# Designs tried in a protein design chat: VHH binders against Polyisoprenyl-teichoic acid--peptidoglycan teichoic acid transferase TagU (tagU). Part 9

Target 1, 284 residues: Polyisoprenyl-teichoic acid--peptidoglycan teichoic acid transferase TagU (tagU), of Oceanobacillus iheyensis (q8enf3)
Amino acid sequence: LIYNQVGAVVDTMHSPLSRDSDPDRQKEINQLYKEKDAVNILLLGVDERDGDLGRSDTMILLSINPNTDKMIMLSIPRDTYVNIPGRGMDKINHAYPFGIVDGVGGPDLSVQTVEETFNLSIHSYIRVNMEGFQQGIDAVGGVTVNNAQAFSTGGYNFDQGQITLDGKQALEFIRMRKQDSRGDLGRNDRQRQVIQAAMNEAASFSSITKAGEILDILGNNVQTDLDMDKLQTLLTNYAGARNNITTMEIEGHGETINGIWYYIVSDEEINRVNSEITGHMQEQ
Key: E = the ipSAE of ESMFold2; O = the ipSAE of OpenDDE; V2 = 0.75 times the mean of E and O plus 0.25 times the DockQ between their complexes.

## First folded at step 1 (VHH)

Design z08 (framework vhh_8fcz_2)
Fold by ESMFold2-Fast, scan of step 1:
Structure z08 (fold): chain B 284 residues (1-284), chain A 123 residues (1-123)
Amino acid sequence: as target 1 above (284 residues)
Amino acid sequence: QVQLVESGGGLVQPGGSLRLSCAASGFTFSSYAMNWVRQPPGKGLEWVSGINSGGGSTTYADSVEGRFTIIRDNDKKMVYLQMTSLKTEDTAVYYCAKAEYTYWSGDELRDYEGQGTQVTVSS
């Protein structure tokens, strides 16, 4: 018997947000993809381990404009001091486990928190766990990055310049923080490099026999509100933007409030982020 | 529930030494990496040093490498920072911080910290 492999895999990873119960909002989002308008996708890397609900350690906003073939990749610092709906002021990465505990959903509360913090619409999300990350990198044959500074961590040596990483090496590459004078900013740069390289490798294998292997891995370790139609639209109409990525950082400072460290972002900086993303989306 | 109590700060002349202590309670101390961070007057937070849960692996900021030593005693639930060859630039409030271990980003720098202990290096 022949089975629709792609449809079966998408069904297992497809997890709509609670807001999708609003038919007007769902129609608005569907229309954006149908008309090939700019979209904002929130990428969540979650640290889910035994006995722990995990936090969204990696939070990246992908703002994709198919009319300009440009993408902005915005790294959101996990310790950013924000109002979490229903919970009050806390670190932004706590939205994920709070959403689970409160019964609203981890991606749901994370998306809502990012929307309210930056006054931006988030149209879709993709959540990946550590296992899915490693297996995904291995499935595309590894990733090649341009390493700015040689370092050693996790039992691996990372040379300066062009290096190729398997899934385990890629995980250690994105986890390294302490040997980089830029600290968390340097780690964010490495995370963006790996994601960029993974997108490029996946695109190079989309039309060959490895497609089935990649889809199987994604189905087991990825959660998203992207349906089949949106995924096909992204591959056919938005994928060109991966070749024109501008990275964006959020400026702020560390501060201790009642014994807990936070990354503090000014209202002026939040407004700058909003303006740059909104301007990018409106460009023709 | 998590409590971190720093002590051992004080006034010292350049070239002097101090030993900072941090007493931890309210969590399984032997399961978490520990860090020292500092805040100089009028400046942001600076990571100083880290030690893994077992005590066998340590890391240091370039500004303190070779001058500071981080150690821990899991039986006593203590972490220490031995500071030598102190400079005026080392003047700061020093905080002990529990690291939240995460698989994506390694250890999280600061989840919980105490009141801090003031170190002043002056002539």
Scores: ipSAE 0.006, ipTM 0.265, lowest interface PAE 9.6, mean pLDDT 79

Design z09 (framework vhh_8fcz_2)
Fold by ESMFold2-Fast, scan of step 1:
Structure z09 (fold): chain B 284 residues (1-284), chain A 123 residues (1-123)
Amino acid sequence: as target 1 above (284 residues)
Amino acid sequence: QVQLVESGGGLVQPGGSLRLSCAASGFTFSTYAMNWVRQPPGKGLEWVSGISGSGGSTTYADSVEGRFTIIRDNDKKMVYLQMTSLKTEDTAVYYCARPLDEYSIFGYTMDVEGQGTQVTVSS
């Protein structure tokens, strides 16, 4: 038994990337956290089912600048047409299961694909599966969101306006796509709303002991390359940025290539995303 | 009416080979990824392999990598699983499956599955 509950749980969930065996890369990332510099964290929500390796149906880049106390949440559409290293052109959410199949790691190939697509450095990742998402929402007491349009899915009715969701309802809320005229962009908006609401609810749990109880519930349903020192630094020096969140969408269009539908993002839009994230990180 | 019909199973000795076939009908076959899944005796379904609608991307479970090959013929509306170096652990009912997400090549999300074909690897 240990008296640092958060440290014990983080050690259980800790899954470093293959690149972390590179001393120079590890030194660079450690230095950023020590200096309280801006960091980019890739959040991966995977849809794991029986016999399914899990697709990264949620891909959100969290760009956190403790010097300005601001955060950008960038939703990356799951169907974005990108080059996946070793696999060629495919949907970006296929990087996760390809990484598993090819023996390089799901988070590893996902992080590399995002880095190469947007020409950005990703310093850490957090992967959560469907069970971990539900448990996390329940642990913070549910989330309240402002639903733009009424819809029904998964046996639930989601009214327009302010609604409160438990973990099961929140999962169905973020998975709905087919009834939204905005398609995946509408789903991305719902995903960001739930994450923002969860962060806001979690703000009442300011102690490491309370955070440790929540992480203990999540268990193996969360994987991350954040160690205890980095997590403590995020909670102490970066957490204020949750109060100043700007959400970003990636503009594109749908196109069918050889019978398969993709979300096509122009080079100009990729450059815009890179410039906005880089500018945010360099701001004082 | 969407249908998937598997064939090609049978009894084979360890180290042997079989080719499974799946005939698809009732949908635009070339726009859908196709998967092979299997159910060993007394166990749940496990994903084996996937192939994209165009055939340009393939995936395999670690347990079959290097031994199985998935191919498709869109003109004939067929998907195949070429199995070599068969092991006793490969004994299962094999199903071809159309994923719920029409582009998924990674597992058992199953919009439609066929009736299955039995593969038995025994001495």
Scores: ipSAE 0.000, ipTM 0.247, lowest interface PAE 12.9, mean pLDDT 79

Design z10 (framework vhh_8fcz_2)
Fold by ESMFold2-Fast, scan of step 1:
Structure z10 (fold): chain B 284 residues (1-284), chain A 124 residues (1-124)
Amino acid sequence: as target 1 above (284 residues)
Amino acid sequence: QVQLVESGGGLVQPGGSLRLSCAASGFTFSSYAMNWVRQPPGKGLEWVSGISGSGGSTTYADSVEGRFTIIRDNDKKMVYLQMTSLKTEDTAVYYCAKSGRVYTYFSTDAFDIEGQGTQVTVSS
């Protein structure tokens, strides 16, 4: 059966956080999805270079409110100077490999670091590596984005304006930093464009059969704490929010501390981000 | 409240050098990236160079990389553009521009241009 096929693939991708062993936390999260309440999902894109544990070079918070059909996409700069539990002050993207090294889990420490930094609850996560990203884009038939600045990288030329990208082109598009005057902000903009375009293409698939084919292709290259019930709820009750996306940036400044460049965010800005997201989630 | 005052422009022959200065006031200088942008005769604004609030990171347009150097002095609230190997194509009005609290933006919408600029003319 197609449901059994989709369920088997989801089980392969399903990697619960250590906190999910807490029955009270599990019940709380399950109740939010069951009641169609607003949820926060942390998207982690990891750059798993050969011989490297991977850094979460992409961190996007998806705050989805099915009651208003609105979504906030918050890009978290990878170089943000934060306290990483058990490690102290460091770049936020180091939480992922530190979690692996310390035996707590890459997604676990990343989620905890984001929660503590912004004083926000993260209900679920999705982690994608470079191969899974490429396969996912190809599976939806490619993505069309509006490119703000022409550039060339990885043997490809990306024209300004509307361009259509396959999986390999999309990966180079979201990884480019060298020729972007906006640095990580420009990269974050490209990542959000691709995610939105991918959601739009995925939403064109009206059947569980097509969803199952995509999940089968992704396999071990995607990890998430979303089970089958939550994934179905997202597709049926939350997907409409993709049409009403507000993007958020975190304001800060660059600073070099002991020879290392960091993105510094004020307490006032952290409070602003918290207030914007909590207000969004509470809206009816 | 934000004020940016550019100076140091002038007439120079191809291959020559100039140093532009920008005096900033009305904001917390070290919290903002600073940029140099230019407007050639009859053209729109073109981003030239940027420097982070701390001065730890610099970026340059391909057309000026290796020829121009951007420097800032946070104690004096100054940003400078050292220009060498000047070309006729470098002829423009140069503006000092405050960006947001991030290191640079290439969009003209990202720049606060408050001053009158300083004219650089490269001619024989």
Scores: ipSAE 0.000, ipTM 0.107, lowest interface PAE 19.6, mean pLDDT 78

## First folded at step 4 (VHH)

Design S04 (from s07 with L105P; framework vhh_surovatamig_d1; at its last look DockQ between E and O 0.62; V2 from the best seeds 0.00; counts 0 for: pae E 3.4 > 2)
Fold by OpenDDE, look of step 8:
Formats: sequence, C-alpha cells, structure tokens
Structure S04 (fold): chain B 284 residues (1-284), chain A 122 residues (1-122)
Amino acid sequence: as target 1 above (284 residues)
Amino acid sequence: EVQLVESGGGLVQPGGSLRLSCAASGFTFSSYWMSWVRQAPGKGLEWVATINQDGSEKDYVDSVKGRFTISRDNAKKSLYLQMNSLRAEDTAVYYCARVEGSWYPDDYMDVRGQGTLVTVSS
C-alpha cells in the first residue's frame, strides 16, 4: 500500500521531456541507471506564479558516479550569457520561459541549452518551486550549513559558522545576494550547501516509507522526468556519492550589454567545465 | 530598448550631500523593484539600497543607513538616492539597477545603467 502511494506521488511528479518519448532514448537512459553509469541531473529552481512563466533562477548540475561514489555539484549562474536554441544569445535562465512560449517545454529548452553550452549530456532533471523547496527542507527536519558571512534578511539573522535552518530560513538563506560581494556566485555557494545538507539528511532515512512521506509533502511542487525505478536507484545505488561531493564554480566576469548585465564565460572555461565533468563521469 | 541613465554624481566634501537620479525607459518601471549599487575603486560591486514598486518598502546596506534615502517617482519613471553625510568610503561609481527574478526579488544586477561617479574628498 505504501509503495502504491509512493508510486502515485511519483506519477504526479513525473514530467518527461519531449525527447523522452523516443524509445531509443528511453532505452539509453534506463540502461545508464541499470548499469550504474555516471549520470547528470539538472536541478532547476523555478517560481511559477499566476501570470508569470517563471525563470530558472537556480540551476545546478549534479554529476553522480556510482562507481567512484563521487558527485560533482556545478552551479550555473543564472545570468550566464549563452545561446538559447531558437532565441539567440541571452541569460541561461531565460531558456525556461522561452521553452514554454515556444512550445518545446521549459525544462526541455533549459536542458538543451545546458547541453549545448557545455557540450554535456543531461540525463535527467528535477524542477522545484519555492514552496517545494521549503517543504522539502522541512520534511528532512531542517539543514545545517556553514555560513561564511553573517547577514540578515527576511526577518532572520544568519550568524557566521554552523547554523541550522528550517524550510523558511533556508529559503531566505539561499535567496540572498545583495549582501554578498560575490553576488550570484555567493548565492550559488549557499544553495549548494543547503542541497548537500538536505541530501545528507534524506540519506539518513533508511525507510522507503519516509521517502514516500517526503515525496508526498512535495506533491506538485516538484517535477522530474525520473520515474519510480530511477528514483529508487538514485536513493540506493547512487547514495554513496553524497559522501564525496565536490563543488565547481564557473569562472567569468560581469558585463553590461545594451543595459543588461550578463555573466560572461570564456570558451576556455566552458572547456574546463566540460573536461572536469566528462573526466568525472569516465572515472572507474 | 531597456535603458537606465544615472545622473547627479560629482565631487563633494566629507559631510556633504548629493542626490542621484536615474531615468528609466524601455520597460514598465512601476512593475519592478529598483536598486542602487556602487563600485568603489579596486573593489567589487556593492549593494546600497532597494525599493519596491510603490515605495512602501525600502532596504539599505548597514553602512548607509540613516544617511541615504532611496525613493522613486513612477510617473516620471525615475529613481533617486539622497546621500547625506557623505564619507570618503562612499566614493564609487553608483549604478541604478532593475530588480528581476521570481526567486530573488532583491536582485540588483539584471539591468543597470552606465553609472555616475561620486567622489568624496576633502
């Protein structure tokens, strides 16, 4: 009964990409997970409200290698100046709403844009909204992070050092940029910390029942192309990778083009990112 | 075309005052939060102040609290920064910035002007 309930929730969350309808693609992806190959999962933080298509303000690539039990978390700054297929040069986070407008899908165009920008394969995606994020953090019982710099926002004081955050606090914590000299990069760091902490907390739950409860809480606030089998595989066969997480940042510089600020990344940097991720995936 | 044009910068003595202005065009000004940010010589971009759509909510970096006031006139599509009791450390290029993003309503780097230089020196 629990499995059925969990399955139902997962079905609610299940939102395959257009390309996933291809039987060959399905076979390929299924084989990756079955054979415990390295996989790349794109995390998208999107705020969809009435009248707003939303933007992928948070983009993190998780590269997970179950053979080495290593994971790379790559934050992609939302303002990264990239070519969006069918739309031209723009902020990478604009791919999401453009995908919707163009009828290809928000996650679809986001994934494609990341793939083409970094010359990587994205095998799966997870999209979450703010509510889902907050609920997720609460569901795991909160998170403990190491805050590099004290700041206040949203009615909360975040001290320097080890701090424990509930869902609301965590949301405010990861949203702050204006008091960080690193800007979005600082925010990305905080995001990675919270996600890592959340994964650790989630992994501490040994029961499928608990996982199901968490998923049930999240409900429609999460969308993913992962089915129940793949989710289960991630929670079991890929769980070891949480113990060895490395973080990557994309180096670049800010530039204002026609009055709009972009994060400019060199081809060299793109190649570096590609090499690191590819190397990670190929490691035995 | 989205455009922000800052003005009002100049040379002022410590303890002096300046009022910066920003003229916005090419977008629905009243729909956006707006911010002032600054970049001092050799330093990174620093947030200064933010104001919501109707001016009912304002926020400041601690170092300027009590000295700076952010305001806006939506009819004129203008943003202002009244700077009083200026200090040497306030020396910077000041930028008007449009806030964008659903997750991050306090962002300040999406759209900004060319900036106006404020120099505080005796």
Scores: ipSAE 0.081, ipTM 0.493, lowest interface PAE 2.3, mean pLDDT 88
Fold by ESMFold2-Fast, scan of step 4:
Structure S04 (fold): chain B 284 residues (1-284), chain A 122 residues (1-122)
Amino acid sequence: as target 1 above (284 residues)
Amino acid sequence: EVQLVESGGGLVQPGGSLRLSCAASGFTFSSYWMSWVRQAPGKGLEWVATINQDGSEKDYVDSVKGRFTISRDNAKKSLYLQMNSLRAEDTAVYYCARVEGSWYPDDYMDVRGQGTLVTVSS
């Protein structure tokens, strides 16, 4: 009864990719989850507003290996200069709005662009807007993080050390306007802390009813191709990896091309990223 | 094509005021955070002010806070910088800039105009 209710709620948020109409690809992805193999999930944070197409300002690849209980969290710079299928060379985060305009889907073109850029398979995606991020943090009861350096932003004061954040505070924590002395590394660390803390809170759930309540609250602020079966598998068989997260950054340099700044990543660096993630996935 | 065109710069005496304007074209202006940045003679680019899509959120570098006001008119696709109580140290080429991210408004400016010169001198 409860299971059927939760399944129906998840189905309202379920948005499969166009590639999932391919029976062979769908079978391949389903088999990975059934066999508890390593999976790659693309997290897309978008700024959706009335009339705004919502560029993917946050792009994080989660590579999860349940056999080693390890996870790699790869932050993909949104300004990365890549070939977007059907559009040519542009910023990687433009794949999302281009997918919407071209009728193929924002997550669809984003997933395809990441796959082709890094020569990696992306098995699932989760797209969240700022409202969904805040509601999700509030729904798990807030998150506790260890802040490296005190700062103030968005009308909030964030003390150094252990602090507990509600949804609004968590958003400002990861959105800090002034870069800390660690720059992007500091922001990536804050993102990792919030995501890890949220996973820890979610893993504490002891009932399907709690999961259903959270999904109802999130509504259309979260979009994913994960069905109920895959979500259950992630919570029961993959959740241990949250305790062993390694962050990865992509090395590159800035370059202005025709008046627009891009983050340029070498083929060697792309190959390094591919090799590290592929090696991680193959560990037993 | 994506373009930003600044205007309103000029020579002004210390304590004076100027209003800079920036006309945007080739993109959905209302969907982007916008910034003003400046480059003083012999120095690097310095961020001055940022404004979000609807103008509800604004930020300034400490040295101009209380003296400068950033604003926008989405219907006219225009960005403005009202500069009051100008000082010799405000002398710079001022650039209108598009901020790519909305989650991270302190990140990279991906499009910049040709600039407008502001000289504060007596």
Scores: ipSAE 0.230, ipTM 0.620, lowest interface PAE 4.2, mean pLDDT 83
Fold by ESMFold2, look of step 8:
Structure S04 (fold): chain B 284 residues (1-284), chain A 122 residues (1-122)
Amino acid sequence: as target 1 above (284 residues)
Amino acid sequence: EVQLVESGGGLVQPGGSLRLSCAASGFTFSSYWMSWVRQAPGKGLEWVATINQDGSEKDYVDSVKGRFTISRDNAKKSLYLQMNSLRAEDTAVYYCARVEGSWYPDDYMDVRGQGTLVTVSS
């Protein structure tokens, strides 16, 4: 009945990675969720346009430990100079369109590139375009954040203090950087607040019917390798982690190579990121 | 090789107009936001204007709003800056710049051309 309708919608949005065809990997991932182990989810924000494959300009690794009720939100700079499998050194956000061109898959190569760069396992991905971001915020009824500094952008005014944002407002709220006196730290805090508020609204849903309505609105603007069972597990057994989100930054410096600016991250910093995420995941 | 080549600079009287052009090559021009930045004598780089992939979104520094217009022609792989009502303070080397990605248009420009000099003087 209603369950069947929601299941059909989730199946339509389900877009598994090529590696998901390995039965041993599927068993491992399913066991991880069944045993309530820590999970790493890669969020990809892409700009889908006619004639443009889109790049993953937003890359955030969510590392969720449901046993400590903690989440790390690792912001991966789009300009990070990394090896992209099959392509060589380039900006990490180019992995997405290269994956499509090379027949690997956009999310597939993005996930592989992050895994190989940081020596971390990524268990699931969520890919959204800008329309999907806006629709997702609207579907949960908007988000309330505590804005540290008044500013205006994109035709909207954002007052200091508690404000409620619809999807279009939330997109402009997280995009702003140059007006923020705290620079990137301020933008990361705005992103954390929006993500946390969206998760709080999503976790308050009491019925499968409302979940189905949200998924209908999202359509092809959201793609994921999460199936219905994993989505339900994240919204129940893993939901407590939304109350303790720590943002994590990757330190580096800018460098121009052959006329192109890149964000250079040292091997030492890569190792620090790996150690902190791995330690977080193993904490009991 | 990624390349941006500016042209159209020159000497102009206060109140005059100039149109700057930038020819792009070596990348998919229509996939990138583009910006104009300038450097006045003895000063650092100042952002002037930014335009998205299809020209539907544009933004300008306050000092040039209403006087400057950014535009692009994706078929010609060209970026333009129409500068009207020029003032002495607009004297600078103007650079065409590429913006990586579209989610964060306020972020760093990753490629810059060699520049074209605009001098506003009586």
Scores: ipSAE 0.470, ipTM 0.782, lowest interface PAE 2.4, mean pLDDT 86
ESMFold2 (binder alone), look of step 8: mean pLDDT 85; pTM 0.868
ESMFold2, look of step 10: ipSAE 0.315; ipTM 0.665
ESMFold2 (binder alone), look of step 10: mean pLDDT 85; pTM 0.868
OpenDDE, look of step 10: ipSAE 0.069; ipTM 0.487

Design S13 (from s07 with V99T L105T M109F V111Y; framework vhh_surovatamig_d1)
Fold by ESMFold2-Fast, scan of step 4:
Parts: structure tokens; C-alpha cells; sequence
Structure S13 (fold): chain B 284 residues (1-284), chain A 122 residues (1-122)
């Protein structure tokens, strides 16, 4: 059990970031969307259980440039050895539960940790748990992907070629690595295809009313600081970038420090990541 | 220093049973998914079974479903694999593995033990 003498630690529902109380920062972010400038959105997939705060085991930076219709999808390894503000050196995925425990917010500390680690601005976040992922796929009517290699997992058979996936099938599809000769490369390809296909289905909605209906269905399984105006702008002005997704990985090595394994990323690699994202955002 | 130490392997006749154990140290065992993986002579590494932090979720490779059971005891920092109805094709070195997996990201093994040999033959 996680309970202690001071009571249960629970996930505090948090839609806007605490920094949104800063009028200057909020004005800056609103202006970016209004002018249709490039934006960085942090996607946090949390492994939440009843009575558990969870960790952000999936962290993906979506860098979207509507002027070039290009998107970079950067996967951040959850075990990355980073300085977490107020906590010191630890795994990056620990920022989420630490933020909750310290009263600053899980998404807040996660966003701040990513910003400080890569020296990048994060303009918005989306937090999703396992149920939210499945419900999201179901809410857009399922996703159609082009499967490179036939395989079976989770009680499902995935044929080669065009296949349509519901939420449960999509979850099994993106998790499979053990039966793929391409290993992590194949998994990254499947994750990109599902995200792209979900965006294709979502782009069929032309109304903020429909987007609001979907958010109501997702409920507590999704949290975001995107308001209805920003969501509408993403669907109408940024969605074209879904057709030009480039995946990006962070190079590093494993190291054990005081009995705990970490993914160590060099300063040179952090600077490369910063330069590629910044260059992408400045295109046009 | 992360350590995973397997035991319980040996020679067993077809149709027999073995229980493998893995003793973990150097990390917070209850915070990690754990797996059993195996390597048959002259073959590659094969994933066998995975268990989540509290034991509420378990998954198996199809060839062992209904025959093998993965379990854990967080108080004892131990992982187990109960193997029933053993077949010649189950002959392999079995490894205990600390598993970094989530609902979105599939499993990867950041630490494995030295392994324990299971031989199924008459």
C-alpha cells in the first residue's frame, strides 16, 4: 500500500499550469496560437493505478510548425538522469509524482523539468492515462494504420497492410516489441502511425462543440491546459502537420548510480536536441 | 548495486514441474514490473512472462499459457515462475529481468540475472 500516517496521497486534478497565473507568460502563449506560430506540446502518458500517483512513463514532445506543416515527435526516455527542481538528480519520470507530493502539480514539475533539461519552451501539455488513450481512440471512431509486419499479441491478430484498430487493439499494437524483428524501431513506427491516424480522425471534426463532447467522455483520464480556443486552432490551423511527422530519439547510455539504473545523456546530445527543435520552430 | 539471483533450475522429466525463484536486491523491488525470459541452446532470447508491481496484471507467451504461472512476493523481494507440464522445448537458461514497461511503452529489460538452467529430458 501507498498510505502513510498523514493520509493517502492522491492525484490532484490540474487543468491549467500554475504558471498560467502569470499574465505575461499566458499572453505570450496565447499570442503564439493566435499568430499561428510554432508550438511545443508535452504529451505525458502516466501509469496511474487506483491509489497510486503513477509516473510519466511516456514523455513525448510534439513540436508543431503550421507554417511548414511539419511536426517533430521527440521521445524522451523515462529513466533520463536529470535535475528535478526542488528534488535534485533523479529519473525524469519521477517529476510527475514529485510535483503532486510537493503541491506544485504533476504536469507543472514535469513541464519545468523538460524545459530546464533541454533549454526549450513548452507551451502546453496533455496528460493521458491508459483508459484515456483507449477512450480517445474509440471516441474518434478508431484508427486505420498500415502494419509493416503481421504479428499477434494481447489475444489479437494484426495482419500486414491496412488494418483498423479500436482502443484496446491500438493499445496492444503500440506496446508490441517482442515479436518485431525491428525491435524499438518498429515500435516507434507504430506509435507514430497511431498518433498520425488519431489526428487524421480528429481533423474530421470542424467544431469546438464536438471537441468538447469528446473531452467530456474522456473526463479525468485526460488533463490539459489547452482551452477550447487553442483546441479549435490546433484542429483548423495545425492539423496539416500530422501528414509530415519526423520522429526523433535521444542518444545516451545506461549507468548504475547508488544501485539505481539511469539513462545518461551528454551535454552535447542535449544541445543537439535543443538545436534541432529550435531550428524546426524557426523554419519559414 | 542491482542484483538479480535466479535459482530452482535442474533436470526434470517431460510432464514434470519446477519452481524458479529470483532474489532481488539493490533497488525498490515493489516499484518495478518483472519478467522471466529464456534462451534455448543455439537460439535467441525469448520473453516468457511479465508481472506488474502488485501482481494484478500478468502476461505470458502463448506457448506457456496455462502451464506457467508468474508471481511475486514484494515483502521478500522475490519473483517466481511455477512451471508445470514441462516439455522438451522448454529446455533453456531462464533469466529474471527487471522490466521497464508502461501502458504506452512496451517492456525492455534493464537488468537481468545470471540465469538458471532448466533441462527437460528423460
Amino acid sequence: as target 1 above (284 residues)
Amino acid sequence: EVQLVESGGGLVQPGGSLRLSCAASGFTFSSYWMSWVRQAPGKGLEWVATINQDGSEKDYVDSVKGRFTISRDNAKKSLYLQMNSLRAEDTAVYYCARTEGSWYTDDYFDYRGQGTLVTVSS
Scores: ipSAE 0.012, ipTM 0.251, lowest interface PAE 8.7, mean pLDDT 79

Design S19 (framework vhh_surovatamig_d1)
Fold by ESMFold2-Fast, scan of step 4:
Structure S19 (fold): chain B 284 residues (1-284), chain A 121 residues (1-121)
Amino acid sequence: as target 1 above (284 residues)
Amino acid sequence: EVQLVESGGGLVQPGGSLRLSCAASGFTFSSYWMSWVRQAPGKGLEWVATINQDGSEKDYVDSVKGRFTISRDNAKKSLYLQMNSLRAEDTAVYYCARVEGSWYLDYMDVRGQGTLVTVSS
C-alpha cells in the first residue's frame, strides 16, 4: 500500500518524547486523536549554531478543537521567566538546550516546562529549524498571505495585499519587526498568516503520494512525536480548524535580573491563559 | 558574568559622524548575532541594525540605511556602529545587544548600559 510507504518515511522524522515510554500516557494521547478530541500541540522553532546548542526562538501553542473547528494560536514569549524543572528560574526558551545537556531531550524539557508553567497538557510537539521551515514552504509550493502593510527586509520587497512567498521570503516575512508599527503583534499576525497558509496548502493535497514527497524533502529538519496515524488524523479531521484561528497573547512586563532581560508574567495572567485554553478545549 | 559595554557617544552637529563601540565579555562572542538598538527620549526601544556571527549578513532599519554601518571584530570581541550623516531624529541612547537565536534578529537577551548620542543644531 502507498500508505505503508508514506508511513515509513514519516517514521524517519518521528522523535517520541521520553514520556511516551509511559503506556498509560501514550494510550491517553492516542485515544484523544482516535476520538477526535481537542489537542494541544507545541510548535518549536529552534536556532542551532556552531558552538551553541540553540534555543527555541519560536514557541507557539496550537490548541485545536475539531468539534468546533476552531484553533487558538498562543504565542509564548521566549524570554518568559519560568521555573525549568531541574534548573530553576530561567527563560522558557532555555528549556530546549538544557534538556539536551541534561540528557532528557530538548523537546521533552520544553514540553514539560510549558505544561507546568500553564497547568496544561501538551499532547504533541513539532520542532522545526530555519532550513526545515524554508524547505517546508517550498515543498507545498509557496504560501499566499494578505500583507497588511508594505515593507522591505532581507533584500525583499513585500507589497501590501495578497502576495505569494517562497520559503526564503516567508522566513524574512515572519522575521520582520522594524518597519511594522504594530511591533510584536504584527509579527505574530504574520506568523499566523504563514502557518495558516501552509496548512491550507497542505490540506489541498488530495494524494498521499504528494504528502510523502514533502516529508522526504523535510527529512532531518523537522522532528515530531506525531506518528503517521496522528498526522493522517490531523489532515482529515482537524484541518478544518485552520479556517478559524484566534491568536492569543500573554500579557506581562520586562524586567532585568542580574543583567539579563526577562518577560515577567503574573500568576493571574497564567490562570487567564489556562482558563481560555481549557474553555476552548471543552467547547462542543 | 555576561557583559556588554558601549562607548563612543557624544554631542555632534547634524551631518556629522560618530563611531560607537561595544566590548563584550563572559560569553562566546563569535557564536552570536549582535544588534544595535536605540531609545529616543520619551519613546520605546527601536531596533537599528543587526549582524550575524561572521559579518556576512547585515540588516538595518530603513531610516539609517546608507548612513549607518554595523561591523564586528570577533578576535577583539567588539561590535561597532559607524554613524554618518547624522540627523536630529537619531538622538537617542544606543545599546549594544546580544541577539538570542537567529529566527528573530531584534530579540535580545543581554543589553549594555547604553551610550548617549545627541544630534543638535
Scores: ipSAE 0.088, ipTM 0.492, lowest interface PAE 4.9, mean pLDDT 83

Design S20 (framework vhh_surovatamig_d1)
Fold by ESMFold2-Fast, scan of step 4:
Structure S20 (fold): chain B 284 residues (1-284), chain A 123 residues (1-123)
Amino acid sequence: as target 1 above (284 residues)
Amino acid sequence: EVQLVESGGGLVQPGGSLRLSCAASGFTFSSYWMSWVRQAPGKGLEWVATINQDGSEKDYVDSVKGRFTISRDNAKKSLYLQMNSLRAEDTAVYYCARVEGSWYLDDYGMDVRGQGTLVTVSS
């Protein structure tokens, strides 16, 4: 019965991409997980409110290589000036609501836009709203991080050194940029610490009962194309990579085009990102 | 057509004051968080201040807290930055910016920026 409960919850949050109706593509992706090959997973953090389709304000590419036990975490700036299929040049975070409006799916158009921009294969996605992030952190019992510099934001005080964060505190911890002299680099480090700590807590769970509770809590606040088999494979065969996370940034500059602000990334920088990710995936 | 037009910049002595204005058009101004950002010569873009839709919430970069005040007039579709106790380090082109996306996940993302107004603090 516990297996049926876990399966029902996973089926509720399981939302395959339209491309997964291509049996050859699905077979290719399934083979990568079965062979324990490197995989690329796109994390989409969205702000969905009543009457608003949301935006993918947080876009993080996780490139996981179980053969080296290494993971690259690439933060993609939401304002990046890219060609969105069917829409033309626009901000990358507009792919999500455009996908919904055009009937192709928010995650679908977001994944396709990232793939075409960086010339990379994205094998899976995970879409999380603000509530789902908080619930996920709470469900694993909170996270412990080593804070480089004391700061206050969102009504919370974060001391320097080892601190334990609940879901609400973890959300404010990863959002803080204005009080950090490192700016976006500091935010990326905090996001890495929280993701790593959450994976460490999840990896410590040894019970199907606890796994069922966690999945039930997440519910509609998480959407993914990962099925139960792939989730099990990630937890058993890819989890070691959580201990060796390297953050990667995309270099660019701000520019206003026809009154609209964009983050401009050169073709040379796009090619560098592609080369570093593909090289990482091919390491043995 | 979405437009933001800044004004009020100029040359001012250290310790002086300036008030920057931004006129918005082509969108529902009262529905957006608004920001002031600046770029000093040879430096990157720096966020200065943000204000929510009705002006009840305001945030500032630490270096300007207590010296700068952000405000808005939704009826006039205008954003303001009152700058007091100006320092040489405040010399920059100041831009009015419309905030887009979730302040829940990124407090300072912008989708529209004006052409800027130059503030020079020098004796």
Scores: ipSAE 0.018, ipTM 0.412, lowest interface PAE 6.7, mean pLDDT 81

